# Ledger of designs, part 178: VHH binders against Flagellar brake protein YcgR (ycgR)

Target 1, 263 residues: Flagellar brake protein YcgR (ycgR), of Thauera aminoaromatica (c4kar8)
Amino acid sequence: MAELSTPSPASPAPLDGGRGDELEKFTLRGARQILQLLQDLITHRGLITAHTGGGHSFMTAVLKVDEERGRVVLDPSPDPQANRRALAAPRLTCVTQLDGIRIQFPLVGLGEGQDKGRPALFAPLPAEMLRLQRREFYRLQVPLAHELSCLLKAEDLARKPVEVSARVIDIGAGGVAVVVPTGAAEFVIGGTLPACRLALPDGEPIELDLEVRNLNRQTQRNGTEQLRVGLRFAALPRAADTRIQRYIFKTERALNAKARGGL
Short names: E, the ipSAE of ESMFold2; O, the ipSAE of OpenDDE; V2, 0.75 times the mean of E and O plus 0.25 times the DockQ between their complexes.

## First folded at step 17 (VHH)

Design LA35 (from W55 with T105G; framework vhh_7n9e_1)
Fold by ESMFold2-Fast, scan of step 17:
Structure LA35 (fold): chain B 263 residues (1-263), chain A 119 residues (1-119)
Amino acid sequence: as target 1 above (263 residues)
Amino acid sequence: DVQLVESGGGLVQAGGSLRLSCAASGFTFSSYAMYWGRQAPGKGREWVSGISSGGGSTAYASSVKGRFTISRDNAKNTLYLQMNNLKPEDTALYYCAKQDYEWGGFPYWGQGTQVTVSS
């Protein structure tokens, strides 16, 4: 399986998407493993972002696992509208973190009721859970001030070659996530974008081939629709890898210094 | 409500050909990238091919590249997979999938159509 661009902490990774094969080695399907992971989330009081579709989400937590009835009990939202959206959704995509490990899982067949006299949401145990625990999935959120860009070589809606300057929103050892206006170019998961140019603050742009791994549509507050494209480095020379790692390290150090008051 | 209906599977001899179809409804077909995946008995789901919303970009798993061709007819809301030079290893239930721009992948699998390739 290939390394994937990891979405931001609040954004879901595709469970059935990507290509189906690239996340398989990180997917837990054993009932015992799933039960243990859910219990770990309870023990550590893990806060879960539950995505209900249409750009909507709410904060929840696993309150308990009912092994006898094969279901999880979730804390409902204080917002009744969020709960209605969740109950109407064909699936919830739940995203959380445990000890720096990103955990993602679907819930299907959500219902509502009472647990020990208190309102609760119920769902069957997930059939799978994604656990991304490799260093290669770390992503640095790129500061807007850096104005990092990647010039993508793709095709537009009319099948004509087009170059799109895309803003880099996160970067890691295995790839980048970029944003482009919806309709600027045609993308498909598994497609290759040859001879793209990644601009880092220090030196000439890095020329490399990128593979599309993830496609998210987002609406910005000014009403502009953006496409977030997750891209894997298809072939990365050692010199390019060194430059990317150096940028990540320097930026992390600067952000840590800023958080501490710039001492 | 989104609906995907696969058809065109069957029993075929090694070296033969089949053309799969996926009829889509409940969404603006021309606005979404579309995919084919498959699952052989006892194995996980495997991505096979993808095509962008306008058909300008395509992608294939290495195991099928050069043998399979994905295409679409946006006027008919239909996705196709032309499968040539079929091998026993291609035996699987084949699924049509719609890009999910909210989740970033393609979690909407159809009911599937069975392809069995005899040796």
Scores: ipSAE 0.705, ipTM 0.920, lowest interface PAE 1.1, mean pLDDT 83

Design LA36 (from W55 with T105P; framework vhh_7n9e_1)
Fold by ESMFold2-Fast, scan of step 17:
Structure LA36 (fold): chain B 263 residues (1-263), chain A 119 residues (1-119)
Amino acid sequence: as target 1 above (263 residues)
Amino acid sequence: DVQLVESGGGLVQAGGSLRLSCAASGFTFSSYAMYWGRQAPGKGREWVSGISSGGGSTAYASSVKGRFTISRDNAKNTLYLQMNNLKPEDTALYYCAKQDYEWGPFPYWGQGTQVTVSS
């Protein structure tokens, strides 16, 4: 199985800067769309992981949508401490899946009470819900043996053009993550790197434009700092998309075979 | 302590201009990418613009591209946002943010500066 590289829903970090802008395409803000999606979660009895911050979470489910009072009714945790953390939290981040589609939404203003004589949690209807298909959040961890690289065209700290050969550490339908030495080039979230070249094991490098979505510092085992750069495919020709998908599927198949064979 | 202090907001008519400033202290300003974000009442936080540490690379949300210009003065530890042709939908509290290399997504550290655009 390809490793899931979905951002941690336990982090209450804002989506402003980087991935948040990309995710707007998949964000539902219409009241009717939100109500329908919540009703679908009820119908399919979708289990929800509710993140309360500080690495804490609990399992819940939407029991009903109270349109008259503008709120959702949630199943409380059997752990009283989890419920207390949830009630004290400024925000819950709720994560679930429906037919391979990732669904994520915030709840603010959580309260407690009873529904049909049983304990329940209540929250106002979310103003937004994220709905992502599986391919948008799955990332293949690139085997080191493949030595995948991407030649980035950027500027260095002195504003001079520079080409940086970056190691590709993961790849998905929407982009790649690469590592570069700290200080090798300037990056800014939302910035475009034109005419970069992605080298796959089979065939010529793919020329493509990349948009910077994430920037993280990575400390290697030897203490060396690297910059991890998350890059979105800004425009991807059909032929390039096909080659990237073939690489992903072929590599996933090989990794799954190793996992089953104990290799 | 890292501090970011926004200023320059105000009330302006549609089609008008404002220049926002962010005074930064407590870190090596020239080593970090800097950003502007905004939050309108009843909406989530929205990324507006970013600028690389040396100023060579900039980025803009599609909603403001061509109207807003981000810039920085590393000698003064100050970030700017020049806003032209303002629209009522630009009404929001504007925040200055420093790139967070530790975890990626970054918190806003200023109190923000209010921009209100009348129709």
Scores: ipSAE 0.453, ipTM 0.824, lowest interface PAE 2.3, mean pLDDT 81

Design LA37 (from W55 with D100E; framework vhh_7n9e_1)
Fold by ESMFold2-Fast, scan of step 17:
Structure LA37 (fold): chain B 263 residues (1-263), chain A 119 residues (1-119)
Amino acid sequence: as target 1 above (263 residues)
Amino acid sequence: DVQLVESGGGLVQAGGSLRLSCAASGFTFSSYAMYWGRQAPGKGREWVSGISSGGGSTAYASSVKGRFTISRDNAKNTLYLQMNNLKPEDTALYYCAKQEYEWGTFPYWGQGTQVTVSS
């Protein structure tokens, strides 16, 4: 892929552990709730990105919920290779959105066949579905003009200490996403980057500890690769929290005013 | 052609120790962060530990921190998990996973290795 804009709708499933416990309140496990949510996806013609592992995914949709047989019917990919990968995968991670709310669920035991004479994929109903409300996971897309950066303290591929100035691409109450050149430093999900420095407009850099939550490679339009790193605020001092919230509010306000024809 | 083969699981008494191994092939092992995950009966997948490509950075779930140690031998393409002071709640199928950079997904390869801790 020459250009990768955003991995948001095709983002990986959250891992269990600290994140799993935090996300439990957004997890639907009731059979009726799961059936209703799947039906809502059908009604709204929601496109689903199904991840088969190894960086592979395909676009699908729920065609039907077969309550009698306890399974979902999915639209197969027009690419036979994608369907073969899906059938061989131990599980699919399905990601979609309803009215801006991220919905994610696993499917295991995928099979193929026909529904009403048309090719179809079948899987047992998921035992759980994740429904993440927009407000809980709100992220401000940082305007390029703000030149927001975070100085990361990490190790390079030769295990030498390195400081990487990373551009902040989004920010929320719980963390930031940054971009760094591929190979600039070593990252591991769950690892802590101590004493990083977040530079906000109108003030001194904020020193804080960041925890790595996700890693995605991106190819820019010019063919260069960069790494997108999702970072959680591990310990956020009160003063830092206030400054970050003020920045988010002020920027949203300015963007909204501009969108409504402000001067 | 990525292959990960876990081994070293078994039955142990509470307070005991086990060392898990993951033999990796089909990719440049030294270029990828590696992880251990587990799935206990009636629970979802739980991330347990991670180690950076060169081994300089490690991370642990709160439930295992101080008891488990992740390590790697890049010359042997092998990932390890030393588990000490095992508890009944550590009973699970343990999986080795390679970092997936395109979507940040942890694929689970092979059958895993079963760890059962009796009280």
Scores: ipSAE 0.378, ipTM 0.794, lowest interface PAE 2.7, mean pLDDT 80

Design LA38 (from W55 with D100N; framework vhh_7n9e_1)
Fold by ESMFold2-Fast, scan of step 17:
Structure LA38 (fold): chain B 263 residues (1-263), chain A 119 residues (1-119)
Amino acid sequence: as target 1 above (263 residues)
Amino acid sequence: DVQLVESGGGLVQAGGSLRLSCAASGFTFSSYAMYWGRQAPGKGREWVSGISSGGGSTAYASSVKGRFTISRDNAKNTLYLQMNNLKPEDTALYYCAKQNYEWGTFPYWGQGTQVTVSS
């Protein structure tokens, strides 16, 4: 129970699985490959953010793969309401990361029961798993302490220009995910937000154009609903790309050092 | 609850034009961004165009930019796609979609209208 916490706003967001055939090359459908990847998640103690719909998610982990019954066993949330939402959901969208590789998969038909006398969630093995090996799909979860922000130039619901300071919750070579208050601005998938400013800890803010790729509800631990906006870097100068990659590398190294008990 | 009904597809020769319509019901149409997507034979569904709730902002896939125009009539709860200079590569089922905030692309897709462009 204490092993799991309420998902932070910096949890990884699901990718748009309907974007043409670009994700098909990274989709695993072989039963043996799926079983091996799930076993790797168990071995590395990978934490999974499970999205239940309606802007809700919770932190879980694969505890066991039951090959005989074709099921995964998941660690339930310490929040009973999160478990009720999960059981009522038509599907979970599970997102995790293993050694810099982004992994995403659906679970359908979630049930509850017990495993060795402990509460557990059960689901059939996923029919597919997305495993993204390219650097543009890697997403660093931004530490809350870094207070990374992006000033978005957008339009409000009355089509008036508005500037929104959005908190950056994840960042990769290809883009960022940000959260904004519901109703702060209107976003259209495929639309361009010009001359936005990404603030990194070192140096001047980076001015860049951002393309809206996905829009999803995100519910904070206090129940407040926010809009999560996935944004692609439209045209990134080499110097800006270098600074972003440097931030990602430096932060990942620091997080890895902490995980190993380093100083 | 949400209903999206596409119409206006058909068979046209390359270089021709079609106007697609999407009749929306079951939600406050004027409060949501709307989209057109398509699925060509042997390919997955792909995004084509989007329009903001008030019609002031539009977006287009690079393959159709300059040839297609998205528009809406909020008084009639209707979304339109004007397609000009059609190419054989535009042959697909065309779907109307309503913005929602669930993970994934466009869970409120309509039934689609077939567009076939002959060479």
Scores: ipSAE 0.588, ipTM 0.868, lowest interface PAE 1.5, mean pLDDT 83

Design LA39 (from W55 with D100S; framework vhh_7n9e_1)
Fold by ESMFold2-Fast, scan of step 17:
Structure LA39 (fold): chain B 263 residues (1-263), chain A 119 residues (1-119)
Amino acid sequence: as target 1 above (263 residues)
Amino acid sequence: DVQLVESGGGLVQAGGSLRLSCAASGFTFSSYAMYWGRQAPGKGREWVSGISSGGGSTAYASSVKGRFTISRDNAKNTLYLQMNNLKPEDTALYYCAKQSYEWGTFPYWGQGTQVTVSS
């Protein structure tokens, strides 16, 4: 079996039968919450893996929410067989990610038709959506006061080695998101940045290999452009993993204490 | 408007080779990373390969590494995928994709070109 490298946090297979009581606290059932989450998926152009059963799936996206008719409109597959399987399936299990959080929901009663003259798939609004904050998807927003940085080893536009000091904006068990000036280095989703150095409070920088997973260009309010780069820990020594988890835990506790007015 | 047109697919026997092309228009090709993805019937879209804007960095799925080579010609606004030692499991519709750097926007995908590998 070959290992698979993915360019974005493409949704993995659905959770194995895990719709028990332990997932209830992560399940959205309010109409307002469901509509808002679906709208967020439209706004963020979230790619959805729709599982039709029998090991079959296809990539789709929510094109719009038709509140008046109580329906969601989906982008059909370019593969006619995938669309036929979807229409024949008793339900679709849709899996996606938004801001590092896994989202999963069922669609029942899929139909086909047209939206604005283009082929589309239609389904009633889901009665529930799972918004599952798992350890590997949890992202701690790094306080600006911590001045966390990661020294990236990459190549510039002329293919010359460069070191770029990037500000860490969020961190999780599986990786970091950093910001760099636009044009500072070349990035490609799926590419590996070897021997980067993550500077955490207390101790030596952690040397680690990072894989590029996401690229977003942002224009700041002052008109300057920055590139937001999502990076996965490709190989993480146990000692480094322990230090990262400790930082996340301590920072989360401190932020929770501040929210309560304790700090 | 972004337009990506894939070509070069076809029917080949296992062990054979094909070269796919993607003709890009409607954007500054040299400013964007480009990708190849594929989708077998009834399966989700699988990432295959990527190449940075200047061509200096490339990446490959483990299933194709060593057999496929991604390249680009920025003067011709064309992306290529050289596929060698093709296997029946490589049978899929192959898509070209343009990196999106806009917040909340997913990659723009082309219509695809069919590759069928017989045993």
Scores: ipSAE 0.459, ipTM 0.834, lowest interface PAE 2.4, mean pLDDT 81

Design LA4 (from W55 with P107L; framework vhh_7n9e_1; at its last look DockQ between E and O 0.44; V2 from the best seeds 0.00; counts 0 for: pae E 6.5 > 2)
Fold by ESMFold2-Fast, scan of step 17:
Structure LA4 (fold): chain B 263 residues (1-263), chain A 119 residues (1-119)
Amino acid sequence: as target 1 above (263 residues)
Amino acid sequence: DVQLVESGGGLVQAGGSLRLSCAASGFTFSSYAMYWGRQAPGKGREWVSGISSGGGSTAYASSVKGRFTISRDNAKNTLYLQMNNLKPEDTALYYCAKQDYEWGTFLYWGQGTQVTVSS
């Protein structure tokens, strides 16, 4: 039997999932939590993009949370056609951001009327809200001078094997983040890359099975695109774990010494 | 504006097969990895499968590996899930999702398509 790991209250586990089932723990379904989050959006004047389907959306905001009536009051679009599309939609998907946290929720049963003599849209409180923090971690940033690389074994568009040498940009006990040129290989969250080779500054490359956990695209100033790939270590042998931990500890100590005017 | 419309669900007996479709619009479909997830009654959402932008890489949850096949037709902007040897525990609402390259993940939202497997 597998034991479920829970973070301590003083040190919660970071958000590390890229799959929908791993994000379920970040889905709020408690009525009081939902009410509080909606009230926080009012307090911080959070702008919401409401997607109505058919390639259509409009900007809105929560004007009021009516706890007694179990409903939310929204600012209508100045475009009457957008409001008609919203009212006709079986579901709105509302997306916003608060302090670097992505918030997403559905609204069903949208109606129109007035609030304080002004046009308004009304909906029952959502049954669920997602609160997803962007994955930014305090991992060891790999010094460029260390020239850490990982040889990835992946597939191209034609499902043919391809090897990609990727620069390691950060490393932790559970995985690495690497960068590759856009189009160098095909990646998907949940995909397994078998027998990849992680090169540390000393010793032979470590052979590892890696799982893709997240995928970000970024454009450099010169217009070139690169893909940042977050990779989890799968079934890490003790000897490999020891070497990785030793590298992290030694490098962190050296960086701390250098910052204090040491090496 | 992104739109994903799931279809193809229904009632089927254990051991049977279904093919789900997801019609995509509002973005360059061929540039995004795509995913299937599901939510059974009284359970949380479970990732089921994913496919890379060109179809060169696929991934499956251990519970469905060997029974389900994900595929895509970039010319038709359509994602598919072929489900074989269905089990009662496969009963769920099935959702498709688009990769979000800014946030590095994906989210399941929408009506979904209902799959019910009788024992």
Scores: ipSAE 0.738, ipTM 0.925, lowest interface PAE 1.0, mean pLDDT 82
Fold by ESMFold2, look of step 18:
Structure LA4 (fold): chain B 263 residues (1-263), chain A 119 residues (1-119)
Amino acid sequence: as target 1 above (263 residues)
Amino acid sequence: DVQLVESGGGLVQAGGSLRLSCAASGFTFSSYAMYWGRQAPGKGREWVSGISSGGGSTAYASSVKGRFTISRDNAKNTLYLQMNNLKPEDTALYYCAKQDYEWGTFLYWGQGTQVTVSS
């Protein structure tokens, strides 16, 4: 069993400003739930990104769970430098998905050794795992054919006003997620974007104020980098709310009709 | 390696001012949004302020708005927090953080600098 390292604040961790309570309901702390989720990752052969800090990460997988010793066994990187960084890190932040559900958990006290003669990494079972089920915050995935867009009023790198037409990838009662090319505008979590315009298929664009809630960089399969921006509606007039809910309802019904016809 | 080194903390009387600095290295500082967070004794970590990579957009927690000013000097790879009209509830370990866009939404935090505001 490896000795636990003292935690360091320099390692990656989820953003917790102003929304820490929202994540608590997605946090698993029960030993049985944690073991089952780890076993599910093993069974589904889940690919895990392990972040070691300093912008470094490596790909791994949970090879097995040793319940008797209370530890997980991970696949080492073929890159010796990645393994050295992992062993030196006070903690690993592991990120993966299982059936579209984002899963995140810390591993502390990482050690190296062998499992049945093969190189392996070991760590105590995590004390908690984050399992973000999107069902609690319903967001309609916008069909590409709808070409929903949101005109963002932001600033570029030179601090000059810029308008960016961003594609809407999901929409709910409380906000939207959009994608923009990396570098098209500057965003900061907590920042506001006043007088943006959301274009729905029916009627004129909706003018609304947006607040940046999350930012994720995405590398597309073709190598193109985009920024996914999660945006909250600051205040939503009743008529705008009605139009958004109507769009969601109509689109859900249309998608459900296609799914039933496809079964 | 990403390195964030905070400084400028100390003991100050209520109503006073401090200016925190964060020296950044190991990454292209001007390409990333930067943040200040704090952790008060016996409490969890909280977000305080953020600034876009070019410095044109800023955001503040309600508890510090109007009293704190975030800024950056991209030529010196340094992030700043000017804290005015300090209150005892501002007592905390203050740390700077780098937005890491890779693999999801994460913040990488420094080791912090202690700010203590006496009555």
Scores: ipSAE 0.085, ipTM 0.632, lowest interface PAE 6.5, mean pLDDT 79
Fold by OpenDDE, look of step 18:
Structure LA4 (fold): chain B 263 residues (1-263), chain A 119 residues (1-119)
Amino acid sequence: as target 1 above (263 residues)
Amino acid sequence: DVQLVESGGGLVQAGGSLRLSCAASGFTFSSYAMYWGRQAPGKGREWVSGISSGGGSTAYASSVKGRFTISRDNAKNTLYLQMNNLKPEDTALYYCAKQDYEWGTFLYWGQGTQVTVSS
């Protein structure tokens, strides 16, 4: 019975995930910021996936921040082999999520010891932590009843132009997020979708150019996979901007009124 | 484990050309968009180019548009970057990156290949 070694999730490469400029915005290097974020992880008992390389990882948590010694204390794995791998690794890549925000940070110089009589792993404080905030701008979640849609002009695998009607799930001043069936079109971050049409309830569709900024695969409750596409408005006419802002404002007001029992 | 191995870098004179390759393993290559990034000395990493999983869509930074061409061979699990009309400002460590569809960005990078363009 060949134990199908479940391919260990590839160690996330260092947090180089954005346009260099964008990644820098999400990188914390300040000692105080790092300490605060680590403390937040402690407070929320955030589980951390620690990647040791070679496709190996283990679950851990930040137990304590020792500011005096400039180190972080981690919960060791119940698996001695995982701990050995961690200690042998030149770098530990820690990945977690707090409030829906992905956090990633490297630890180097891992050692083992005891904290208050309990086995623990120790590492110097990380020099940097990546906190990937998905959105710089507030985005309104579009009520399903509004049935906002965006006609995307994209290309298929054969580079043939295709039009995809996509449901808008959120909208903000800077762009929209849409969902499309998997395989409906080819998308790439940084790609431009020209002459798309955003349908708002208040009139004719807005023609605009969109830039792909995010691609997320999501599994629906029914098990069907869909692609969430984050799109930036590449060039938005002032009139269109005004319409979008008006829609957002009106919708927010309505939602708030409903929440207060008024509708 | 995801592995990305870049190659093809080197020293070239301004106006010259290079072709970078990235050998990918440890994942279904054809299912992921792939990207090139670069990091110049003293600067942050910047996005250079991207290609969709099937190769039907491509994107380029404004700084390289018209000079660089991204392509892929899914049968060979290899990503390419043809760089033409190279400029001194293109001097950087070039990285291959894999799309992460869970987080919506690219998180996996190789060791990089050095490109140096002399004036």
Scores: ipSAE 0.720, ipTM 0.913, lowest interface PAE 0.7, mean pLDDT 87
ESMFold2 (binder alone), look of step 18: mean pLDDT 84; pTM 0.849

Design LA40 (from W55 with D100T; framework vhh_7n9e_1)
Fold by ESMFold2-Fast, scan of step 17:
Structure LA40 (fold): chain B 263 residues (1-263), chain A 119 residues (1-119)
Amino acid sequence: as target 1 above (263 residues)
Amino acid sequence: DVQLVESGGGLVQAGGSLRLSCAASGFTFSSYAMYWGRQAPGKGREWVSGISSGGGSTAYASSVKGRFTISRDNAKNTLYLQMNNLKPEDTALYYCAKQTYEWGTFPYWGQGTQVTVSS
C-alpha cells in the first residue's frame, strides 16, 4: 500500500513520498517527459510551493532547465532564513499546478549560486514527477453553515470502542477530511473505521467504512489543539456515491452563484 | 535530532520468523504514531504497518495481514515488528518511521535493516 497524504483544495500540502498502484499511473519517470513537464512549468510561469520539512515552505519557480548539467535552476526566496532552511533540508517537496493539474516532485542536493549574476538555487533533475488528474483529487471546502458531521467509530488507548462526532471540513469523490479534538480517539494511518455515519443536509446519514490516510495537528487561537484526519471511502455503495457527488455539485453551484454577485 | 536505529534483520528460510526492533531517540516517543516500511530491490518504498502513540490502534498492509504483528514499548522507546511465515517476496530493507503532525509528511526514516528470505 502507498503512503499518502491527501491534500485539500485550499492546501499546498504534498502527497507523501510513498509509492503504490494508485500513484504509478500518474508518475512520470521518463527523462524526456520530466524535461518537457519542467519546460511547461517555465512557459506557464507556474508558482511552486517548496516544502522544506517541519511545516516550513517557501514560494519559488523554475527559472530554467540545464540539460547539459542535468539540473534545474530555481528562484530563491526573498527571505534569507527560508533559503537557509531549504539548503539544510535533506529533501524539498515541490508542489504546483499546470492548467489545473496538480504536479508534485522531489528535489535532493539543493545548492546555491548565481545565474546570469542573480542569486539562484540549483538541484539535480528529479527522477520522478507526479502529475495528478484534477477531478479524482478535487475537494470541496464544506461551508461552515452546512454543519456537516461524520460520526466516527474509533478506539481509545485501551482498544475500547469510542464514538466521535467530527466536523467535516472538506469532501471529494474519494473521501473527507474531518477535525476532532486532540485525544478524542487514537488514529493510525491505514487503520479502518467501520460503520461511520456521514450526515449530509438532505436525507438520512450515510453509513460507510473509512480508512485513515492522513493526520495533521492544528493549534487553534485559544491554544487548544485539533487533529485533522484525512479519510478515504472504502467500498462506497453506488447510491452513497451518487448522494455525495450531488451534494458536491449542488454546493459548488451555489458557491459559484454567490461568487458571481448572487448575494 | 530525531534518530531511529533498526536491528534484527538477517537471512531466514521461507516459513521462518524474525523480530525487528527500532530504537528511537531525540523526541517524546510516546506522543507519536510509529510505522514500518520496506523497500525491495528495484521497487519503491512500501508501507507495511503502523501503531498509534499508546498502542491502542494498529494497521497492516494487505500483503502482511495475519503474518506480521507491530508493537511498541514506550518505557524503552522501542518499536517492534514480529514477522511470521516469511515469504521470499518479504525480502527487503526494513525501515521504521516517525509520524509527523505537520500535514501528512514522514521526514524521519532510519537506515534500515536487511531481511532476506530464501527459497
Scores: ipSAE 0.271, ipTM 0.732, lowest interface PAE 3.7, mean pLDDT 80

